VH-VL binders against q8mxu4. Designs and how they scored, part 32

Target 1, 107 residues: q8mxu4
Amino acid sequence: MCDRDDCASIASRCTGETIICAFVESITPPKIRDKTGTYELKCPFAEGFTMEIGDLFLFHFVFDGSSEKCTRLTPIPKMLAMVYEKLLKDLRKAKKEGKMIISPTAN
Key: E = the ipSAE of ESMFold2; O = the ipSAE of OpenDDE; V2 = 0.75 times the mean of E and O plus 0.25 times the DockQ between their complexes.

## First folded at step 23 (VH-VL; framework fv_satralizumab)

Design j02 (at its last look DockQ between E and O 0.64; V2 from the best seeds 0.00; counts 0 for: pae E 3.9 > 2)
Fold by ESMFold2, look of step 23:
Structure j02 (fold): chain C 107 residues (1-107), chain A 123 residues (1-123), chain B 107 residues (1-107)
Amino acid sequence: as target 1 above (107 residues)
Amino acid sequence: QVQLQESGPGLVKPSETLSLTCAVSGGSISSGYAWSWVRQPPGEGLEWIGFIYESGSTNYNPSLQGRVTISRDNSKNTLYLQMNSLRAEDTAVYYCARDTGWYDYYYGYFDHWGEGTLVTVSS
Amino acid sequence: DIQMTQSPSSLSASVGDSVTITCQASQDIDNWLNWYQQKPGKAPELLIYYASNLETGVPSRFSGSGSGTDFTFTISSLEAEDAATYYCQQYDNLPLTFGQGTKVEIE
C-alpha cells in the first residue's frame, strides 16, 4: 500500500502513497533533497509545519492520478539520515533478489 | 555559477609536503555541500582522495595511507589539500570538486570541478 | 573497495552512430552510479547521476540505464564533440571508485 521513494524515483510517480526521507533544500520554491538529487514539490509543504533549510523530515505523499499532495511531515533527527538511506537500500536489494520484504508499521 | 580554481607548486621533490589551495567563487563553501579532491596521474584514470563536510568532518581514501589532510577556511571561501611524504607516484593533475554531501550526510557525485593543477614529483 | 570495470577500453565510431559503453560493479551498488565525460586537457564533467538521471544542460542523446551490478551508457547519435574519455563512478560505499575509462574516437 504505502511505498518508499527517493527524490529521483518520485518524479515518475503518478499514483499511490509513498514516503521520502529528505532534507529541506528550499522553502520558496519548495524543494527537498537526498543522496539521489533534488525534487521540487508540485504542492506547498503540508500546512501547520515550520521548516528551516537543512531540516530532515519523512515526507508522506499521496498521488491521485494527476495531483500530488504532501499529507504529513514527520521530523527526523539529522543523525538518522544515513539509517533511512541504508534501510531503503536494503529493502530495494531484497526486492530485486525476490526476497520477502518486512515493511515497517505505518504511523 | 559555482567555479573552483586550484593552485599550488607545479614541481615538488620526493619526501616533501604538497600544499594545494582551491579558491571557490560564484558561491559559498558554507552552502551545505561537501567538497572533494580527486587526482589523475598523467595518461591514467581518476582516484578519489577525500572530502570535507560542512562541519569540517573529513573522509579519506585509505589507499593514501593517512598522508592526506583536507581543510577549509570559510572566511576565505577556500579549501586546502596537504599530502606529506610525496613520492613519484603522486605525480598527477589534482582537482577539487563540489561533492553532493549535504550537512554531514551523503556523498557521491561531483557536479562542479576545478580546472585542475598538475603536480610533478621528481628529484 | 568496489571495483568498476568498463567495456570497451576504447572505440571508434562515425558521427551519427549509436555507441554503448558498459560498466560492471564488483558488488550490487543499487543505482549509485555516475557517468562523466572528460575531454583532453580538461576536468571531467558530470553527465549522468543515479544511473539514469541526466544532469542539467546535458544533451538528450546521452542516456544511462541499469541497476545492481550492470550499467549501460549510450550516445544515441554520436557528434564530433563527443570525442572524449568516459568514466563510470560508484557512490554506494567509500572509497569512491571510478572505472578505468573508455576512450571514444571519431572516425
Scores: ipSAE 0.280, ipTM 0.780, lowest interface PAE 3.9, mean pLDDT 87
Fold by OpenDDE, look of step 23:
Structure j02 (fold): chain C 107 residues (1-107), chain A 123 residues (1-123), chain B 107 residues (1-107)
Amino acid sequence: as target 1 above (107 residues)
Amino acid sequence: QVQLQESGPGLVKPSETLSLTCAVSGGSISSGYAWSWVRQPPGEGLEWIGFIYESGSTNYNPSLQGRVTISRDNSKNTLYLQMNSLRAEDTAVYYCARDTGWYDYYYGYFDHWGEGTLVTVSS
Amino acid sequence: DIQMTQSPSSLSASVGDSVTITCQASQDIDNWLNWYQQKPGKAPELLIYYASNLETGVPSRFSGSGSGTDFTFTISSLEAEDAATYYCQQYDNLPLTFGQGTKVEIE
């Protein structure tokens, strides 16, 4: 099981799903950024809503072992960036210590 | 590529106010980054002073809180540092740097640095 | 504040040698650690970010590892141009803090 859920680790993630909180770095090409770095998405942003550089989103990714598939985008108030950073940090720690059972979401 | 260039008085007397500028080129200071000041006393390590976000919000090192003001002028693409009540121990090379932080309280790493400007505090 | 302690404070090695520098944080900082290189009379330059990510343009002989409180910076094969002082820096919490530095000299 892959414990990381950040931009720096997207390219090396194992099969599964994860949620990454990141800012939109650019629209074309689609790039996201968090405190771990920047990642250029292999899939386009979802249609149906307006996205701007600097917007904060939760990105739901599904990994099939080759590349990520963005299945859901959830806009988050920018002010919550540090909150999610802390949450993800705590989650990683909990997972590492075996204190957290992450069940895959049935999509 | 982004470039930063610090400038200042070089010599400041004790109790006076330091004013430094950092000219940013090759990129906009309103491009989704924070901008920091870092100093280094001669022969010593690095100390983070503070930074300013695109929004204009600032964070300062508590060790310098109350004496430091960081500001920016978007039209001039320039960063500023003001430090009051200077002491001999404020003698240092002062660097401006780009922080990968974005939005208030979101800070990162320093991926671009200026060459620094020496500030000597002496009577 | 989070204290960062580097070891050793200085070292001397020959060209071709492998050099290792350690950095210890006073508390768990996850992977929020960067490594900088500062040559005499020059500004610091980012080499590694988020503990192990190599900055663009940085030679592959530089690497970083570690997580939590203990981190390692390695130069696999030292070159003459690598004579410099190296600093670790945490960005887990404010204020941002640096290690005291490790001076690397070439014999």
Scores: ipSAE 0.518, ipTM 0.878, lowest interface PAE 1.2, mean pLDDT 90
ESMFold2 (binder alone), look of step 23: mean pLDDT 90; pTM 0.933

Design j03 (at its last read DockQ between E and O 0.75; V2 from the best seeds 0.76)
Fold by OpenDDE, last read:
Structure j03 (fold): chain C 107 residues (1-107), chain A 123 residues (1-123), chain B 107 residues (1-107)
Amino acid sequence: as target 1 above (107 residues)
Amino acid sequence: QVQLQESGPGLVKPSETLSLTCAVSGGSISSGYAWSWVRQPPGEGLEWIGFIYESGSTNYNPSLQGRVTISRDNSKNTLYLQMNSLRAEDTAVYYCARDTGWYDYYYGYFDHWGEGTLVTVSS
Amino acid sequence: DIQMTQSPSSLSASVGDSVTITCQASQDIDNYLNWYQQKPGKAPELLIYYASNLETGVPSRFSGSGSGTDFTFTISSLEAEDAATYYCQQYDDLPLTFGQGTKVEIE
């Protein structure tokens, strides 16, 4: 399974699902940004969903080859961005050390 | 097309305070990015000085021992660096740079740099 | 602090040559490593971010690879205008730290 849990990695997406925590950089075109870079979303935001530039979300993506679908957005307090990054770092470390196994559908 | 332009006194005496400005154009300094100062002594490498985030909070390199203050004026779209108790070893080209980070402790990489301004500390 | 060690400190190569610079971090920094180019009398410019991502507008002859502690910067075919000092920089933790630089000269 390819790494798809950040903006840089999503560009080389594989099939499956992933969750990316990122800021909304722009609405039109829709772009998100995290510590790894900026990614222009390939699918529109769901109708009726409102967001502002600077909002932090967990983006739930479903990939089918080059096809991208953002199926769910979970708002995260902006001040917790660093917390997520620390958590992600710990998770990645745990995975490298074989101390934690995360199902492909979970991230 | 964000552009940064540093300006300063050029020459500062030892023990005096350095004040630099960074004029930002082509984009707002008030939102969307973190802003940083980086310096480079002549013929040497780069040293990160500090950040200022959207909130106005700052992070500084501990090596500067609390001598540095980074601030900004949104109305002027200008970044500032103040450094106290200047020493000869503070002689360097000082750069302001935009960081792709945003909120507190959420920093990215430097995607835009000013041309730098040379500061020489000498009596 | 995280120490970044570049190798070599300097090198000389001919136009068309492949040039490789390495950067080693004192601890695991994941992919939070950038490469900058600084030409004489000029400010640094971002070439590679997050270990392997090419900044927009940067020629494809520049590339980066690696993860964890060992990173590589490559110029596949050196051009005369590539004469510069190159720096790696970690942004995994504060304070941000740079490698000592690698001066690339053209023969």
Scores: ipSAE 0.843, ipTM 0.939, lowest interface PAE 0.6, mean pLDDT 93
Fold by ESMFold2, last read:
Structure j03 (fold): chain C 107 residues (1-107), chain A 123 residues (1-123), chain B 107 residues (1-107)
Amino acid sequence: as target 1 above (107 residues)
Amino acid sequence: QVQLQESGPGLVKPSETLSLTCAVSGGSISSGYAWSWVRQPPGEGLEWIGFIYESGSTNYNPSLQGRVTISRDNSKNTLYLQMNSLRAEDTAVYYCARDTGWYDYYYGYFDHWGEGTLVTVSS
Amino acid sequence: DIQMTQSPSSLSASVGDSVTITCQASQDIDNYLNWYQQKPGKAPELLIYYASNLETGVPSRFSGSGSGTDFTFTISSLEAEDAATYYCQQYDDLPLTFGQGTKVEIE
């Protein structure tokens, strides 16, 4: 099952697959941001995408030990930023309380 | 690196309107960030006044009874604060700050602050 | 409005001491909590964002922890230049609100 992270939590990830909903903050160097902070990507952006600062994406990552790989970018309407932030906040609360994690749908 | 500098009258009379400017240099205010105003009465704590997003959309602290207007002029790289119906308790150091709001979304921590300007409300 | 209560209001400590300040929110604010340092006559300076992330250039003796309603700020080995007032500030919801401050003095 694909996990969910934020810009703060991904810095500590070394294995598995995860998704981050974040805005493009910078193209060079490639940086993304959400409510938790900023993260500088260690992988190239997916080919075939035109990206602009201020665009919102779901970023799909795969970690193989020390290797970070960006496998998918899915553009999403900016208005969904707060919906995803709310869902992620609920997931963090559920994890803290030991409840089963309800995964958001990813495209 | 972005720098912020507040300026204004220093001394204002009760019932008048305060007008402050925040000049931004070392970066553009049209950068996606939001911009906040925060005040601090002498010897007291900090109170958030409000912020303005990239689009010009604003959010204000309800505690100011709708007396506040925040605006921006992108061509002058400048932010403005207007506060009506001044009272003695509005005496404070006024700061502008870069807010981590981004393209009309999010908000909340202030990673760059101006030096502040003291406004005294006195007859 | 979310109230932020800091403890203590003031403290005195010697260079090399460990100093701890607490901040309590009136409701669950997840990790949306920042810490600022303000030296006399100067603007506040961001030290820690999202409960535990050090801002760039902040010395490692500063740290933050906590989640939900209870947060802790620690200076692990006090230096003379750390004499200042420290503020917590929540950014879970509007209006943004600060704790009342904790004045740290060097003995």
Scores: ipSAE 0.679, ipTM 0.882, lowest interface PAE 1.3, mean pLDDT 89
ESMFold2, look of step 23: ipSAE 0.652; ipTM 0.874
ESMFold2 (binder alone), look of step 23: mean pLDDT 90; pTM 0.930
OpenDDE, look of step 23: ipSAE 0.770; ipTM 0.923
ESMFold2, fold request of step 25: ipSAE 0.613, 0.657, 0.632; ipTM 0.861, 0.882, 0.868
ESMFold2 (binder alone), fold request of step 25: mean pLDDT 90, 90, 90; pTM 0.932, 0.929, 0.930
OpenDDE, fold request of step 25: ipSAE 0.815, 0.834, 0.814; ipTM 0.932, 0.937, 0.932
ESMFold2, last read: ipSAE 0.539, 0.609; ipTM 0.848, 0.868
ESMFold2 (binder alone), last read: mean pLDDT 90, 90, 90; pTM 0.930, 0.923, 0.926
OpenDDE, last read: ipSAE 0.823, 0.843; ipTM 0.936, 0.938

Design j04 (at its last look DockQ between E and O 0.48; V2 from the best seeds 0.67)
Fold by OpenDDE, look of step 23:
Structure j04 (fold): chain C 107 residues (1-107), chain A 123 residues (1-123), chain B 107 residues (1-107)
Amino acid sequence: as target 1 above (107 residues)
Amino acid sequence: QVQLQESGPGLVKPSETLSLTCAVSGGSISSGYAWSWVRQPPGEGLEWIGFIYESGSTNYNPSLQGRVTISRDNSKNTLYLQMNSLRAEDTAVYYCARDTGWYDYYYGYFDHWGEGTLVTVSS
Amino acid sequence: DIQMTQSPSSLSASVGDSVTITCQASEDIDNYLNWYQQKPGKAPELLIYYASNLETGVPSRFSGSGSGTDFTFTISSLEAEDAATYYCQQYDNLPLTFGQGTKVEIE
């Protein structure tokens, strides 16, 4: 399994699920950006969801080995970007050290 | 493509205040990026000075805290650096750079740099 | 502050040679490490970001690897134009800090 959960790693993501915290860089085409880089989404944003450039979201992605599927978008206050970045970093470390489950669905 | 161009006095006396400008072209300084100043003493390494975000919030290197002010003028698409109480050790090439960071305290990497401007502190 | 230590401080190699530079962080910085190239009298240019991602337009002979505290930068086949000083830089925590640089000379 892959431990990464960032924009730079989406293209090489293993099968499974992950949560990425990233800003919306562009709407058309849909691009997101975090500290690791930029990624153009291959899945459309959910209908009825109002999104603006600069919005911060948690993106729940499911990978089937071919491409990512965005299953959930959770808006996050922009001021919490650094908080979530640190949170995800700590989560990665915890998982690597076996202190936390890799995925709730993987158990 | 984004381009940055620094400009300054070239020579500043000790204890005086340095004022530098960075003209940004090919992109808006209000386009979802942070903007930074970095300096390099002659023949030495690089030292990060500070950020300014789109919001106007700033972060400075603690080593220079209290002496540095970074500001911007969106209408002029220009970045500014002010440094007080200059010393001989402040002699350096000063660069402005774009940081891929976006919101406050959310910083990234420097993907675009200016050519730099030499500032010599001497009596 | 996070200290970045590069090795070696300088090296000389011939065209076609493989060159490796190391960078060690004083603490775990995950993958938040960049590599810059600075030619004499010029500004630094980004080559690698987030430890191993090649910046757009950068030749494939440049690569980066590593995670945590130990990182490597490699030029697989040195070219004359690669004579420069290379810097690693962490962006895990503020203040941002650079390595002292590695000067690469061509024989």
Scores: ipSAE 0.798, ipTM 0.930, lowest interface PAE 0.7, mean pLDDT 92
Fold by ESMFold2, look of step 23:
Structure j04 (fold): chain C 107 residues (1-107), chain A 123 residues (1-123), chain B 107 residues (1-107)
Amino acid sequence: as target 1 above (107 residues)
Amino acid sequence: QVQLQESGPGLVKPSETLSLTCAVSGGSISSGYAWSWVRQPPGEGLEWIGFIYESGSTNYNPSLQGRVTISRDNSKNTLYLQMNSLRAEDTAVYYCARDTGWYDYYYGYFDHWGEGTLVTVSS
Amino acid sequence: DIQMTQSPSSLSASVGDSVTITCQASEDIDNYLNWYQQKPGKAPELLIYYASNLETGVPSRFSGSGSGTDFTFTISSLEAEDAATYYCQQYDNLPLTFGQGTKVEIE
């Protein structure tokens, strides 16, 4: 039951679980980036990971109201960044087209 | 903050090669970002020329007919533009800019620009 | 190549007016559209990225909306310093392409 977001869309998220594929932009303050923009994390990076600027992760978030929690970080090969970006584009297009479908009959 | 400054000849002749320099200060060009060149003929719109990634990999606007080479010297914190076979229509203000490509992936928008340098191609 | 068409080519408006500029892409570019401001004799400056996100330090009177092929840039209350030429630019695919610009003059 996990959604997908990007650096642009997560800023307005208030609830649910979501995943962002993003590069580390900075450690202090903790910032991530993708093709849609940058996002400053409100939760600390998980300890026990070797993190460098330019590393690519899947960031797993849980939101409870305005409370942001980073529940898991999954390192991924950088070559997959473009694959993930394409999948996210396709998902956004599908959601937009689904929202534009209006049934003319209402019984 | 990162600052960019273009320099080079203001006046060049047709058929010659343009060589421009972009000096970067307040930050390193080895920062993960890509770096673009953009030009603007006087009184006209903007045209993207190309960019160079952290690794040195380049992409160019095909409208420039293969006449462009972008390069970098990390030790001098400097970017370069070379354009061959100049024509009168290459008269423009030339800008360098930080491109939001990141560690050889993506490309996008230009969040820092140089002041630009006017290049006039006269015959 | 993705063609970007701006409208209008120019406009004049008074301080306090709301002004709107449109940008059409020749194909679906998702939200990968930026807006720049260029004052006379100056380099362009990024105002908006990813269709609707304000760059740091950009006043909130500037806004962007739209997705796919049709995008709108709005200045909600024009100020004297907003006299400039505005450009849209897509970053969905290479080559990166700009609209032809919209010149905004203050009366």
Scores: ipSAE 0.671, ipTM 0.867, lowest interface PAE 1.2, mean pLDDT 88
ESMFold2 (binder alone), look of step 23: mean pLDDT 90; pTM 0.934

Design j05 (at its last look DockQ between E and O 0.69; V2 from the best seeds 0.66)
Fold by OpenDDE, look of step 23:
Structure j05 (fold): chain C 107 residues (1-107), chain A 123 residues (1-123), chain B 107 residues (1-107)
Amino acid sequence: as target 1 above (107 residues)
Amino acid sequence: QVQLQESGPGLVKPSETLSLTCAVSGGSISSGYAWSWVRQPPGEGLEWIGFIYESGSTNYNPSLQGRVTISRDNSKNTLYLQMNSLRAEDTAVYYCARDTGWYDYWYGYFDHWGEGTLVTVSS
Amino acid sequence: DIQMTQSPSSLSASVGDSVTITCQASQDIDNYLNWYQQKPGKAPELLIYYASNLETGVPSRFSGSGSGTDFTFTISSLEAEDAATYYCQQYDNLPLTFGQGTKVEIE
């Protein structure tokens, strides 16, 4: 499992899913940016979803080994950018240290 | 491509105030980036001074807190640095740089630098 | 403040040699580390960002690795034009801080 969840690591992601918190850098082409860099999205945004440059989102990506699929967009207040960065960093650290219980959602 | 150009007095007396400008071209200072000042004493390393976000919010190095003010003029696409109570140890080449940081307190790496301007503090 | 310690302070090598510079952070900075090249009388230039990402236009002979507290910058095959001082810089936390620099001289 790949533990990274940032723009710089999207291209090298393993099969699976992740959540990335990033700003919209451009609409056409669609680019997102976080503290790690910029990534041009290869999947279209869901129809009916309006975004502007500078908007902050949680991007839920699913990777099939070839490219990312954006399955969900969650708008986040911009003022919480650093909060989410810290949260994700702590999450990564916890996972690395084996402190996180990764339990499959029982569906 | 984004270009930065610093300008200043070159020589400043101790206790006086330094005023520097950084002219930005090839891009808007209101384009989703932060803008920093970094200095380097002759023959020494680099010290981050502070930056200003698109919103106008600023962050400063605590080592210089209280003496530094960074501002911008969007209409002139210009960045400014003001530093009070100059000392001999403030002698340095002063650089302006684009920081990949964006929204309040988000900071990143410096992907574009000016050529720098030497400021000598001497009586 | 996060202290960044580079090693060595200076080195001399021949064209074609492999050069390695290390940077140690006083605390875990994840991958939030950049490497800059500064030639005499010139401004620093970004070479590597986020520990291992090559800036656009930077030759592939430059590389970075590491995570946490220990980082490495490598020039796989030194060229004459690579004579410069190299700096690491963390952006995990404010204030932003640089290493003291490593001067690379060509024999």
Scores: ipSAE 0.753, ipTM 0.920, lowest interface PAE 0.7, mean pLDDT 91
Fold by ESMFold2, look of step 23:
Structure j05 (fold): chain C 107 residues (1-107), chain A 123 residues (1-123), chain B 107 residues (1-107)
Amino acid sequence: as target 1 above (107 residues)
Amino acid sequence: QVQLQESGPGLVKPSETLSLTCAVSGGSISSGYAWSWVRQPPGEGLEWIGFIYESGSTNYNPSLQGRVTISRDNSKNTLYLQMNSLRAEDTAVYYCARDTGWYDYWYGYFDHWGEGTLVTVSS
Amino acid sequence: DIQMTQSPSSLSASVGDSVTITCQASQDIDNYLNWYQQKPGKAPELLIYYASNLETGVPSRFSGSGSGTDFTFTISSLEAEDAATYYCQQYDNLPLTFGQGTKVEIE
């Protein structure tokens, strides 16, 4: 399924699809960052767009147990970084309390 | 391999203004990170003073608000701390540190620290 | 302000022992908690960020766990060089605040 994750949790992802909202920290090597930490991409940045350090994207990943694919990047206004962080924090709290009735993929 | 080094007067008198510098090497202060000052009174714990973002925007500990100014000079790769109206309780080791806050967005952990400089405030 | 309370204030243990330090936040801080080591006359050093992530180059005998208000820091096999004071620090909200510290001594 298509979930919402963060830089700290994506490194442990074994299989599935996920979306992560993060800043570009470096291009070479390719690294992304959010409030939870950094993650070095195992896939190349998607071609066909201008990417600069400090840009904010939604990264769509597919993990199949042996490989990581970055299948889509969607630019996001930087002002929304804290909105996404707050949303993820609220969803993590709801999940821990067993009260999640809002789909994390319902964007 | 970012390195930070504080420097300052060491001994100051009450009511004077403290001025500290933090020289950054092995990396640029214009790298998107935020930069913090933290202090530690002798034999006591750590107190966050404040930080400055890439944009120059600052946040200060409310307990020190009105006395503290943090600034930077990108051309000299240097951070500054100014603290007015010094009191004996301002005696502490002062550290600068790289904050993992990013381009004015959130704040984080301190992944690189300076060696610290002792400031003694006494009559 | 978010208050961070560490326990114990000090402890003594032998080389090879497993030691645990706890940190309690006055409100839910999600996983936004870090651990630092400080040796006498030295600056603090980051060991763990986001509750459980080991900073690069930190020995694997150090670990962290917990979420919300209750966090633990563990040294699985104490070494002589681990004699230091350990601090937790929250980064959920401003002002950034530290625990009062836990002094670890070698017997």
Scores: ipSAE 0.546, ipTM 0.853, lowest interface PAE 1.7, mean pLDDT 87
ESMFold2 (binder alone), look of step 23: mean pLDDT 90; pTM 0.932

